# Designs tried in a protein design chat: VH-VL binders against Uncharacterized protein C28H8.2. Part 17

Target 1, 141 residues: Uncharacterized protein C28H8.2, of Caenorhabditis elegans (q09243)
Amino acid sequence: ANFISDPRSMFPKMVRTKNAFHFLQYFMGTFRRMFRNKTEMIEHFNYYDDQVKGTDCHIQEELDFARFKSYFDRYTRTHYNPEIRIIFAIMTKDSSHMTVEFHVTSQSWFGFEDHFHMIIRAVNDENVGWGVRYLSMAFNC
Key: E = the ipSAE of ESMFold2; O = the ipSAE of OpenDDE; V2 = 0.75 times the mean of E and O plus 0.25 times the DockQ between their complexes.

## First folded at step 8 (VH-VL; framework fv_bepranemab)

Design p1 (from n6 with heavy chain G27F; at its last look DockQ between E and O 0.51; V2 from the best seeds 0.62)
Fold by OpenDDE, look of step 9:
Structure p1 (fold): chain C 141 residues (1-141), chain A 119 residues (1-119), chain B 112 residues (1-112)
Amino acid sequence: as target 1 above (141 residues)
Amino acid sequence: EVQLQESGPGLVKPSETLSLTCTVSGFSFSGYYIAWIRQPPGKGLEWMGTISYSGSTNYNTAVQSRVTISVDTSKNQFSLKLSSVTAADTAVYYCARSPWYDILTFDYWGQGTMVTVSS
Amino acid sequence: DIVMTQTPLSLSVTPGQPASISCRSSQSLEHSDGKTYLYWYLQKPGQSPQLLIYEVSKRFSGVPDRFSGSGSGTDFTLKISRVEAEDVGVYYCMQGIHLPLTFGQGTKLEIK
């Protein structure tokens, strides 16, 4: 992913937080809110780049943002009580970008327990804050 | 290419157990749900049950006491067992896939396999 | 169980003419999440069912735009703006709001 951007153009897709840790808390909070409110991703997330990929463990399928959004919206509507855990987080020395892997477990309304891994790459601009430049989701992996 | 294929005996005697297998290919097992749906000759569709990648199941209460759906991840196969069959169980049996993002949607179906219950 | 009732059970349409199929549910298919869980499937002669529409009006990939779905609550309609020979088959509506999943009786579409 390319992190070169105009802060002015990225501002709508950036979130100013105290630090990287607080950004992750904000991200996770927003993530939980989406599952709780059963509303579309766009109503909660405005700090995403359009570089999104989806996988199902063995078959890699690249999803554009529109497709990913549609799928994820449908998924969150039928799932509840997401348990989100950070598997690892790594940040550059200058705190300019961060890579985080999440493990998410959720319960479907049919009683199935599902899980997926999500990897995000976030970029930090000192003027506008943090934004997600890259997102990858691996369902049940 | 996404593919589901049902297989098993086309003839089963009354009171015996109907056993079918659904073999899937062209997609990862863990990313989808598999449902069994049957269709009696000249009639509509009946959902029998759905199984997740983890083996969790939901059944139609109409057949719950007689039906067992299971998975063999090593073979990419799903199985349907229906015990104590009668003539009413004569039907084409389909396995169908539901994507991870919508367990209610059957986006791909097998060709179906006809099972006749007869003495 | 939710009962799905389709009308008509059969119709014959001249190619190029429109067709309309109704589906009614015994209770509302609208969920608290704001979505309505009504699906349409087509089973062509000698084939397996195939998905046409999900969530009332959303066309599945590859489905021609001559197919459209509408409705709310308990009343739903599938429309074909210009029927073609390849549209022959039995159409089924399905509800997914409550288990067990249930289908309509099916509507057989034939060409005159």
Scores: ipSAE 0.673, ipTM 0.880, lowest interface PAE 0.7, mean pLDDT 90
Fold by ESMFold2, look of step 9:
Structure p1 (fold): chain C 141 residues (1-141), chain A 119 residues (1-119), chain B 112 residues (1-112)
Amino acid sequence: as target 1 above (141 residues)
Amino acid sequence: EVQLQESGPGLVKPSETLSLTCTVSGFSFSGYYIAWIRQPPGKGLEWMGTISYSGSTNYNTAVQSRVTISVDTSKNQFSLKLSSVTAADTAVYYCARSPWYDILTFDYWGQGTMVTVSS
Amino acid sequence: DIVMTQTPLSLSVTPGQPASISCRSSQSLEHSDGKTYLYWYLQKPGQSPQLLIYEVSKRFSGVPDRFSGSGSGTDFTLKISRVEAEDVGVYYCMQGIHLPLTFGQGTKLEIK
């Protein structure tokens, strides 16, 4: 029998969008869904550039893709009932760059309401569409 | 350098109130939860409660009628008060922190302070 | 409350030999989100506890790779592949799936 050793090679990959509105819609939707399970977190991180960089205001070191994934893996383990909303969004005239601030709220495992701000800078790659290049997280900063 | 330091009286009489302070330095207070955890001599660890940066608290039901945890943000201090103490409250008392992105992981602990309840 | 039971309560090991500590919970520590809320701490003599393992098997920063965690459901194990003198102390498991947070009674590791 003819068999491909990795079944994923037989299926379409998740394709990023070049439409800014759809990107924001999917980014927020997958953000909320990553609180459900590990598979949904993978879908959210498909919108991040592998070279993504950024900050957490309580840590002085620059953060990378692996560290952001670790942050969200841990946060979603200890929080529930997420809400995410846009505070502002601005885009360059050529539609190649976008900066968006989100407000995120959720209930903590201890029953407290927690919230933080998240600022992304996204780039519209001509071949694959919008992806997050920079991410800043501000918990009570 | 992250530091947490417990302080308070080493000896407390039965029926009185135990009062402890955890002083923190070397990290941004607002990004962390603080837990109080105690250890009776020769026994294991008991979580007593956790406080957020805003002063919201959750207490172990076993002690919730007697415990108050509070924060003074101007002094970088967290306090534990335990009323109506008995010999069963003799323990080393620790404060420990957890980060905003993983509130169940106690990544730094104070050195602990021994409190003996005795006449 | 979830009861955490450790075995053995005391363990004496020759340096360089393996050690294994069991932790059993009275209820499953597996959440419907696919994650398991089991942690390990080490309290060295005269010191405060320090985090070793979170989420069953993930080593905390700076923890040597001779420490490994495993298990599922209600049964969990901490292993030390080659015990060193600095590993002496009391090991505690903790569950975080339901409040109140609860710890095992501890396992004292000594060097022979």
Scores: ipSAE 0.649, ipTM 0.834, lowest interface PAE 1.4, mean pLDDT 88
ESMFold2, look of step 8: ipSAE 0.609; ipTM 0.825
ESMFold2 (binder alone), look of step 8: mean pLDDT 91; pTM 0.924
OpenDDE, look of step 8: ipSAE 0.133; ipTM 0.754
ESMFold2 (binder alone), look of step 9: mean pLDDT 91; pTM 0.926

Design p2 (from n6 with heavy chain G27Y S98T; at its last look DockQ between E and O 0.38; V2 from the best seeds 0.00; counts 0 for: pae O 2.3 > 2)
Fold by OpenDDE, look of step 8:
Structure p2 (fold): chain C 141 residues (1-141), chain A 119 residues (1-119), chain B 112 residues (1-112)
Amino acid sequence: as target 1 above (141 residues)
Amino acid sequence: EVQLQESGPGLVKPSETLSLTCTVSGYSFSGYYIAWIRQPPGKGLEWMGTISYSGSTNYNTAVQSRVTISVDTSKNQFSLKLSSVTAADTAVYYCARTPWYDILTFDYWGQGTMVTVSS
Amino acid sequence: DIVMTQTPLSLSVTPGQPASISCRSSQSLEHSDGKTYLYWYLQKPGQSPQLLIYEVSKRFSGVPDRFSGSGSGTDFTLKISRVEAEDVGVYYCMQGIHLPLTFGQGTKLEIK
């Protein structure tokens, strides 16, 4: 489901933190849990329906949220045991923005080993804290 | 439009290696698998193996010792090699796309290429 | 390996009449994820197989609604409510729950 609302109004349902490290820990934790519970990360994305954009490895055009959400939903339903390796995490001097790239290795339930790179860009709102603004996924690239 | 096209020699001698190529277009293939399926004349379908874009493979144990499936991402091509062929390997060979969200189905097929094993 | 058994192996149908094909698996095709991995394909004369039904009952894109799939566990059925000339070919069921993927023997549908 798509929600057209201010993400800040939905933020209380998330972990409220102004600490970049805690946000990253929360995000990565949720990322792991979504492979077990399948829906948790998708539910998290619902808070940013009108703001989150994404891309795929060979898709130059940005994906709208609905398409990206469906993509991720299907992936989490078919893959297990993610191993996450953070490639880099960069934050601006004023702690207003953060970019994180991480690599994920996972197994499909058929035994294939797949991997993808993801880049997230988060913004630190002075009132509500950190939130994801941009997502990019490169599948098996 | 999603397209798959098999290519390779239509005649192979016994004991030699059958080599086919599947060229894909019309989609971002990094998020899909490619499977090889063959069909002897007048018979049913046999799954040979599946490969991911990353090169991860699964083979049918019936042909595992002789089959090699690989990918060339620079050419958007997938290859099938079957060694030590016999008359029993005479068949139409198909490559088919397998969605990553439903890894065990074939949603699009190539037209198939006939390979005859004969002296 | 999972054995897929189709019945009948051939049938002749008058245009406009219904057709039914049975597919049985040697073990359950139900997965713990709640999905049942049974697929139906049609291979028309001189053509490649094409996907008709996935996950027991879901029609693939472009498949007419006269095609329907049903079943559970190890017993599955493909039905054609009104057979047309373009429906001629060999129908295959396939299991996608365990490797190796295996197909039924095929059911040849002809028009009377």
Scores: ipSAE 0.299, ipTM 0.791, lowest interface PAE 2.3, mean pLDDT 85
Fold by ESMFold2, look of step 8:
Formats: sequence, structure tokens, C-alpha cells
Structure p2 (fold): chain C 141 residues (1-141), chain A 119 residues (1-119), chain B 112 residues (1-112)
Amino acid sequence: as target 1 above (141 residues)
Amino acid sequence: EVQLQESGPGLVKPSETLSLTCTVSGYSFSGYYIAWIRQPPGKGLEWMGTISYSGSTNYNTAVQSRVTISVDTSKNQFSLKLSSVTAADTAVYYCARTPWYDILTFDYWGQGTMVTVSS
Amino acid sequence: DIVMTQTPLSLSVTPGQPASISCRSSQSLEHSDGKTYLYWYLQKPGQSPQLLIYEVSKRFSGVPDRFSGSGSGTDFTLKISRVEAEDVGVYYCMQGIHLPLTFGQGTKLEIK
């Protein structure tokens, strides 16, 4: 359940945390890094529950975890230089749920500037810590 | 149903400007790029350029001095202009779409429109 | 520009038999992000092209599983395990790693 940060480790691991600040720091850090390569993508998606649902304004149906991951993996492999701005982060009084909205700007393979907003909802599981349960994406809409 | 429909004149005189329109429907247009791809009779495919819904463009260097691709967001229409045409520009012209989640795959194509350059 | 070379340029196949089409690129289509930017399209007689395979080996929605793609680096292959009459047409490979996007010259598949 705890971050592994031992400087003598040759194989750092990503684990979930109960700390809200660490969750945000790691979520955004791994989000940015997955634009670099496939292994960084795997670390980012460790923060998502297997049953996570996603929505997008261009796709009528809800996206299950497998489809969301596939679409996002394809997106991050044709875009580079992500810039992320957190718009808000709100927690419930009991610190069990968090909603985060952030804006992503990146350059596409064609040299165009693309952007979207993302809203995630995460729950703080008492055993394993914060994990993303729901998300929505607003690409140019 | 996703539809892309090319339209324009079938015959253009040498040295003049070819103008084509791609009208799109059946999907949320702001999330997709449009490319123009041409095919001379009996020959292969040539990518001419791609435009975002917001109007940013990238052109094939082979034609970039003569090509202009544009969008009219109020009509969901994309346009191709090719100046100073010659017989070598005779081709079927396609517009094709790429989705926001994979901008390198042409998932829907128009039926194509034949343009002949002849005096 | 990356040159895409297909072999053979034409192919006649007895129905029910396998077919294999090769595509070679003038430089590697592998990117440091771990993805390989190679795509296959089919243009049936009188139709516009349609996407078959993306990222070397991934079948596009609705493409029958008799189509498979493989390869790495600069050498790629499209295979049809059992050719059917509806498979006739011209097959194109395309690279997407560098602009301009470029296609192979095409391989015409016919039934004999």
C-alpha cells in the first residue's frame, strides 16, 4: 500500500497511497510521463480500478477500462510535450472521495496544438488508498 | 451514420485552380482531423495534407507550394484548393477522417470524386 | 520521404488458399515510445480504401480474423489465411512515423 522510495532499489514500484497530496503528485506525474513510453503508461494506469468507467463527448457509449486505456494509449503515442493545469481538486469532508479537473495541452504528430479537459473521481479505499473510479474527457467539446 | 462526401467539378483546365469540398456528417466534428488523399487512375495513394477542425494544417512537401486546405466550421465543410494544375493532377480525390484517439488511422473515407485536368 | 515498397505487385490465389503480401520501408518504423507505425488498407474494386490493420498487427473493427499482420523494423507482412472472393482488390501499406505519410505502391490480389 506504501510508496517504494528506497534509493537502493533498482526496480521502483508504483503503489497506491492513502495520502491525498501524494496521490495528486503521483497521478499527475505518471500522467505526464506516459506520453514518453509504454512502460510509463503502465505505471499511470495502476491508479485506476479495473471496473473504471469513462465517458467522452465524441463517443456515445461509456468506455470500459480496456477501451479507455486503449484509446488513451493511442492518443498519448501521437501527441507530445504535454502541459497539465489543475483547475480544481475537491475532497469530501470525510476525505473518502476526490474530484479533480485538469486541462491538458499537447502537440499532435501533425504539429497541431490539441487540448482537452479531464475530470476524475477517485475513492480512498481504507486498505489500498486512492484509486480512480470514474472519469470523463472533453476533447474540444 | 458517419458520412464524408466530396464534391467539385469533374473537369479543370491546365494552369487553373482545382477546388473541392468535403461535407461531413454523423459524428462530432470537433474531435477529428480531415485529410485529403488522391489517387491517379490506376495508381496508388498520395496523402496531400491534413487539417484540424480548428484550421491548423500540415501539407505534403510534394504539393505544399500549390495546396491550401481549409475548414468552414459553420457548415462542417472542408475544402481543398490546388493551384496551377497539370495533367499529373488528374486523380480521384478522397477526404478521410482520423479520430482524436488515433490521428494516424483513416477510419472513414468519402466515396471519392474524379477530377480530370484537360484542355 | 520514407519509401514503402510492396512485393509482389500482383498476386493470383486459388480460393481457400493463403496469401502473403510484404511491405518494406526505407527506414525503421519503430518509435522510441515502443509503437511501430505501420498500417494496411484494402481498396476493393470500385470502392474507396478501408482500414484493415493498424500498428502492425491490430485488426480494425469488423475485419475478419483471417487477416493478420506482423513484422518489425523495416519488414512487414500481411497474411490472409484463407482467401475469399470478397478479398479481391488492391492492398496498401502505409507508414505514419514521419511526415509526409506515405503508402506502398499497392498489391493487387485476384482470384484464379
Scores: ipSAE 0.610, ipTM 0.830, lowest interface PAE 1.3, mean pLDDT 86
ESMFold2 (binder alone), look of step 8: mean pLDDT 91; pTM 0.928

Design p3 (from n6 with light chain S32D K58N; at its last look DockQ between E and O 0.65; V2 from the best seeds 0.00; counts 0 for: pae E 7.8 > 2)
Fold by ESMFold2, look of step 8:
Structure p3 (fold): chain C 141 residues (1-141), chain A 119 residues (1-119), chain B 112 residues (1-112)
Amino acid sequence: as target 1 above (141 residues)
Amino acid sequence: EVQLQESGPGLVKPSETLSLTCTVSGGSFSGYYIAWIRQPPGKGLEWMGTISYSGSTNYNTAVQSRVTISVDTSKNQFSLKLSSVTAADTAVYYCARSPWYDILTFDYWGQGTMVTVSS
Amino acid sequence: DIVMTQTPLSLSVTPGQPASISCRSSQSLEHDDGKTYLYWYLQKPGQSPQLLIYEVSNRFSGVPDRFSGSGSGTDFTLKISRVEAEDVGVYYCMQGIHLPLTFGQGTKLEIK
């Protein structure tokens, strides 16, 4: 059973890593760049597992890969100059799971500076490396 | 279910201040922006300004000297005040929301409230 | 301020026939980020405006496939492939590339 569920097989120009530090560098770097265009947004979402789930305090239903991508695609259409900073990062003692909280800021067309927190849970898959399995977002809540 | 509802006096005397309230019910509005948009009778739409949940505002330069938009988070209410009104300010006034993920799409509008400026 | 000019100002259409509404902006609505900030709203008789099309050609949720948007730069078009009675109302284009946000003067669509 050689399943093709690895995002790297769909986007061969980007490879996941098993190194936690490199994963965070790449995740944050591609996050900032996704505000430039759709191609770079696709590269950011290479770091999300296809089965990713999550929540946002303003959206009633559970979110999945397609929904997260759709909401960020619309968000980046009206925002620019993103900044992303780690608030905390913790890892299980077997180095197989990671929880990271980010603080994100961006500027909107109306001149507002938006802030939100983003918490990810990532899993270090033995075959493909680190990928986001769960995402929680808190826009002004 | 989230609902927007405008309220306020339907008649305002010239030179006085027009005051309107947009009440949000059936949910949280903290992830939304609220715009005030008006429509004079038989005319088109005019954006007056937008406010964030945190109280940051941006106003149309055409009215910015007379307009104040504010939020009262304890009441889930947004307010519009327009000072020194004239007959030209007679219009239907709408509040409209845009979501955090697309600030330029006004995807839900209140029913609107008619304000007439007359002696 | 960006001026939005709609033509025609009114349009009378036989049911089932196509309709086309033009919107021109005084400046390009294309941004260097690759996005174009042109929106369409419909105000049906006695109702509040409703979002129809965002960013030139994207239909908002629940908008029938017979509505389509196109254009680039300063010239944009809303098309209705076959007009139905429920389509009557005033159509407005809006630009979102620069503040203040501005609307076209409206195009009234009516049935013959």
Scores: ipSAE 0.014, ipTM 0.644, lowest interface PAE 7.8, mean pLDDT 84
Fold by OpenDDE, look of step 8:
Structure p3 (fold): chain C 141 residues (1-141), chain A 119 residues (1-119), chain B 112 residues (1-112)
Amino acid sequence: as target 1 above (141 residues)
Amino acid sequence: EVQLQESGPGLVKPSETLSLTCTVSGGSFSGYYIAWIRQPPGKGLEWMGTISYSGSTNYNTAVQSRVTISVDTSKNQFSLKLSSVTAADTAVYYCARSPWYDILTFDYWGQGTMVTVSS
Amino acid sequence: DIVMTQTPLSLSVTPGQPASISCRSSQSLEHDDGKTYLYWYLQKPGQSPQLLIYEVSNRFSGVPDRFSGSGSGTDFTLKISRVEAEDVGVYYCMQGIHLPLTFGQGTKLEIK
C-alpha cells in the first residue's frame, strides 16, 4: 500500500536540483545528523518522494511514511555512534534512477550493538530533482 | 499475531536454579529485544534483564550475580536462569518484547508463569 | 536506583467520572536528547501488563483517547477523563532513563 499519511505535506516541498553524488552526500549527512542531534530531522524526510514505498523485514505490510518516520526517529534517539558503510551505489546510464545499499552499525542506550541494512531507490525528476522512491530496511535480519 | 509464552517448572526448591523458557511465535523475534520481568504475589513489577537479538545482555544489579539470560535463535526461544533461589524469588515471571526501534517499550507480553520457591 | 512513587495506591471511581494518578521520580527523567522517559502500564485483573503511555504523553497503539499523560522532570500524571469498567486494574509508572528500569508501587483502580 502507498503512504496515506505524509507529514511532509505540512512543509514546503524542497526542490532538489543536486546531482546524484550531492544527493547521496546530503542524504547520508542528514542521516548521521539525526543520530547526533537526537531530534526529528524533517529535512531528511523531505527527500522522500510522495509515492515512496517501504518495507521492513520484520513487518509484513508495506510501510506507510508516518509509521516508518516514527520508528526511525525513535531508533535514532535511542542509538549512538552510527557507522555507515555503503555497500553499493548504482545509477542508470540516463541518470534517472539510482539504487543505494548501505549498512549501519550503532549502539543502543544500554550498550547493545545493533545493525540494519537498507536499500533505497532514488528517482531523478526533471522538475524536482532526486528523491527516494523506495526503501527496504532489514534490522538485524 | 506475535505471541510470547513462558514455560518451566512451577515449583523450585530453595538454593536450586530456576529455569524458564520464553517461546516466540507468530512473528519474527530477530532484531528485537526480550526482557524478563517478575511480579511477586500482590506486589509490583521488577525488571530483571534484557537480551538483544545478538545475545548482548543487561541485568538488574539486584539479581545480576544470579541471573543468566540467553537466546536460542534456532528454536525461537529465550531462557532465564536464576540460581540460588529463595522464597523471595516466588513470583509470576513474564517475558516481554521490545521493538527494534525502542528497547524501552514492551509491546508484547507473555501470559506469565508462576514460580513458587518452597521446600 | 531511581525510586518511583505513585499516589494514591488505590482509588475507587464511579463510572463516567475522571481519575488521576500521580507518579514522582527520585531524579529527573529528562534525557539529553530532550525526551522524558516515563511510561505508564496497566495490568488488568488476571492479565499481563500492557503499555498505555510512552514518553510521558504519547498513547500507545489502541489506547483510547480518554487516557492522557502529562508532567515533566520528576512529577507526572496519568488521567482518565471518563473511567469505564474496562479500566479496572493496577496502573504502574516506569522510568527508562537509567538502569535498572524501575516501576512505581502500582495504583489499584476500582469501580464504585
Scores: ipSAE 0.157, ipTM 0.761, lowest interface PAE 2.1, mean pLDDT 86
ESMFold2 (binder alone), look of step 8: mean pLDDT 91; pTM 0.929

Design p4 (from n6 with heavy chain A35T; at its last look DockQ between E and O 0.47; V2 from the best seeds 0.00; counts 0 for: pae E 3.7 > 2)
Fold by ESMFold2, look of step 8:
Structure p4 (fold): chain C 141 residues (1-141), chain A 119 residues (1-119), chain B 112 residues (1-112)
Amino acid sequence: as target 1 above (141 residues)
Amino acid sequence: EVQLQESGPGLVKPSETLSLTCTVSGGSFSGYYITWIRQPPGKGLEWMGTISYSGSTNYNTAVQSRVTISVDTSKNQFSLKLSSVTAADTAVYYCARSPWYDILTFDYWGQGTMVTVSS
Amino acid sequence: DIVMTQTPLSLSVTPGQPASISCRSSQSLEHSDGKTYLYWYLQKPGQSPQLLIYEVSKRFSGVPDRFSGSGSGTDFTLKISRVEAEDVGVYYCMQGIHLPLTFGQGTKLEIK
C-alpha cells in the first residue's frame, strides 16, 4: 500500500514519511503554506487520517475531517502571516504514537493578532507513515 | 444559545454623546469579534467598527474621530460611544458577532435599538 | 471606500416565480488569495439582518437551497428560484475586501 486514495479529493493521498522529525517539519511547513491558496490546503490535509476526530473549545460537537477542513478553509482566508511552533512533543516507547502541542499565531483581516493552541495525536502506520488521528484546538481559551 | 442585546437611551440631544451597551449571553465569547452597525430610518446599513475580545478596535474612517468601542470582559459587555451627535446619527444601532474561523460573517445580531437625536 | 450598487431597488414577484438581484462594486472584490469577498444579507420586516450567502456563492447554515449566488470581479447576482412569502424583505450585498465594510443600498422584495 504505497498510496491511499481519498474519495473526498480529486487527488490520491501521497505516501507519508515514517520519520517523526520529517513529519513535524512537513506538518508545520504545509500548515503555513495552506494560508496561500486552496491547492496548498489540500497538501496540508494529506497528513490527516480520513477518520481524524477532534474538538475545539468554542464548538460543542465533535469535529471530523470535513469539518476541520471547512473551518481552516474559512480561517485561512481572513488571516495571514501565520507562525507555528512546537510547545512539546512526546512519543510512546515503541515510537508508534506521538502527541504534539503547537502554538499558532496569525493576523486577522481587522489587523488584530490572534493565537491558538493545537494538540495533535499522530500514529505511525506501518504502511503509510505518520498521520494525524486526533486534533484539539483552543482558540483564545 | 448565544444572544446579543443592545441597550441605551432612545433619545440623545445634538452635540451630546450617544452611549450604547451590547450584552452577550448564552455562550463562550472569548474567541469572537463584536461589530457595531447602524441603519438610519429608511436607509441601508453602515459599518461603524469592530472590537476584538482583547480590546483592539478598527473603526469606519467616516466616524473614527467621534467613535469609541470598548469591552468589559468581566460583564460580557461591549459599548459604543459616539460624540458630538447630529440628526444624521439617528438610526437603529445593532451589535453583531463574528466567529474566529470567519471574521467577516456576522452570525448573530442583536434586535437593534433605536436612537433618535433631537432637541 | 468601495461603492456597492444594487439593482433593482424594489421588486414585486408572484409567489413561486424566480427573482434576481444584481450587485455591482466600484472595485474588484477578488483577492490574490483566491477568495472573492461578496456577501448577501436579508432583513425581513421588523427583524435584524441575517446572512444568506458568503463568498459569492456559499450558502450559510439553514438557508434554503432556493437561494443561490454567482458572479465575479465587480458583478454579482443573488437568485431565488421560487419566491415564497417568507422571502419578503430588503436584500443587501456587502463587500469585505477592504475596510470600511460597505453595503449596497438594498433591494426591497415584495409579493405581487
Scores: ipSAE 0.298, ipTM 0.730, lowest interface PAE 3.7, mean pLDDT 85
Fold by OpenDDE, look of step 8:
Structure p4 (fold): chain C 141 residues (1-141), chain A 119 residues (1-119), chain B 112 residues (1-112)
Amino acid sequence: as target 1 above (141 residues)
Amino acid sequence: EVQLQESGPGLVKPSETLSLTCTVSGGSFSGYYITWIRQPPGKGLEWMGTISYSGSTNYNTAVQSRVTISVDTSKNQFSLKLSSVTAADTAVYYCARSPWYDILTFDYWGQGTMVTVSS
Amino acid sequence: DIVMTQTPLSLSVTPGQPASISCRSSQSLEHSDGKTYLYWYLQKPGQSPQLLIYEVSKRFSGVPDRFSGSGSGTDFTLKISRVEAEDVGVYYCMQGIHLPLTFGQGTKLEIK
């Protein structure tokens, strides 16, 4: 994961919270809202300590939040029946950093099954709380 | 920059099979959709079919019985085969890409390749 | 199949003047998800089609703001506020609500 800029400047519209679980729920909630007018949504959540290693999925595209929002606004127009899985949520013992991987499966407009992975790296600011610092995704990984 | 390029014979005899290849370069291949669209000379556009990265396809019913679209991920190539061609199949054939997040948006197009059906 | 009908089929416009193209569908392009799946493409002379507008009114990346789309249900319009020489070509509307995807006949825009 790369730190390109201040999380607060990169993701100004995201909720800041000192509770990591609430932060994850907010992010999942964003997906849920995007799929609100679609059919069934399945959510899974897994949490691991920072000593647990990540997935073999290679993230190909780096995104900011605005681009993320734009992409998924369009994604949800042409996809249905999402299954959203938090593959892992790895947080450091001192609660200073967190890495989360989402896996989403859905049906496209023409009935194809599509999937992608998304990795979020968040930093916990002692004053502001948790904020996303890195966001990337890979389709068909 | 993402580029698409159609290739294949520009002349096909009636009753034979038209075979074209769309080569994708300069960008990600996985997770996108490729659509074949043709345009007869001086006429409009006709959607022929779409294939996903996984190889799933949808075809225009007007050509479904004769059309086959496939993918070769190892070569970053997509194929269009149209059997039993007639003069009505004379057209410029385009391949177009749709991003993973919007299957209906053709954001990149090939230059097109002219195919003439003639004896 | 959904039939897309454009009017006019051709128009000649003086540079700097506005242009308007109509597209009508044989059935509603509104989906139950609240979106309307009408697209506009421009094919410049000797070139491949290029996307202008998606979902009735949303400009594709890089498309000048002089292009605008509007409409609902079965009646749609593409407007060019100030036509420029580079806007010459054939405009197509396309529906994506049902397969097969279908295009209008095209509207040829020329400069006077």
Scores: ipSAE 0.277, ipTM 0.775, lowest interface PAE 1.2, mean pLDDT 82
ESMFold2 (binder alone), look of step 8: mean pLDDT 91; pTM 0.929

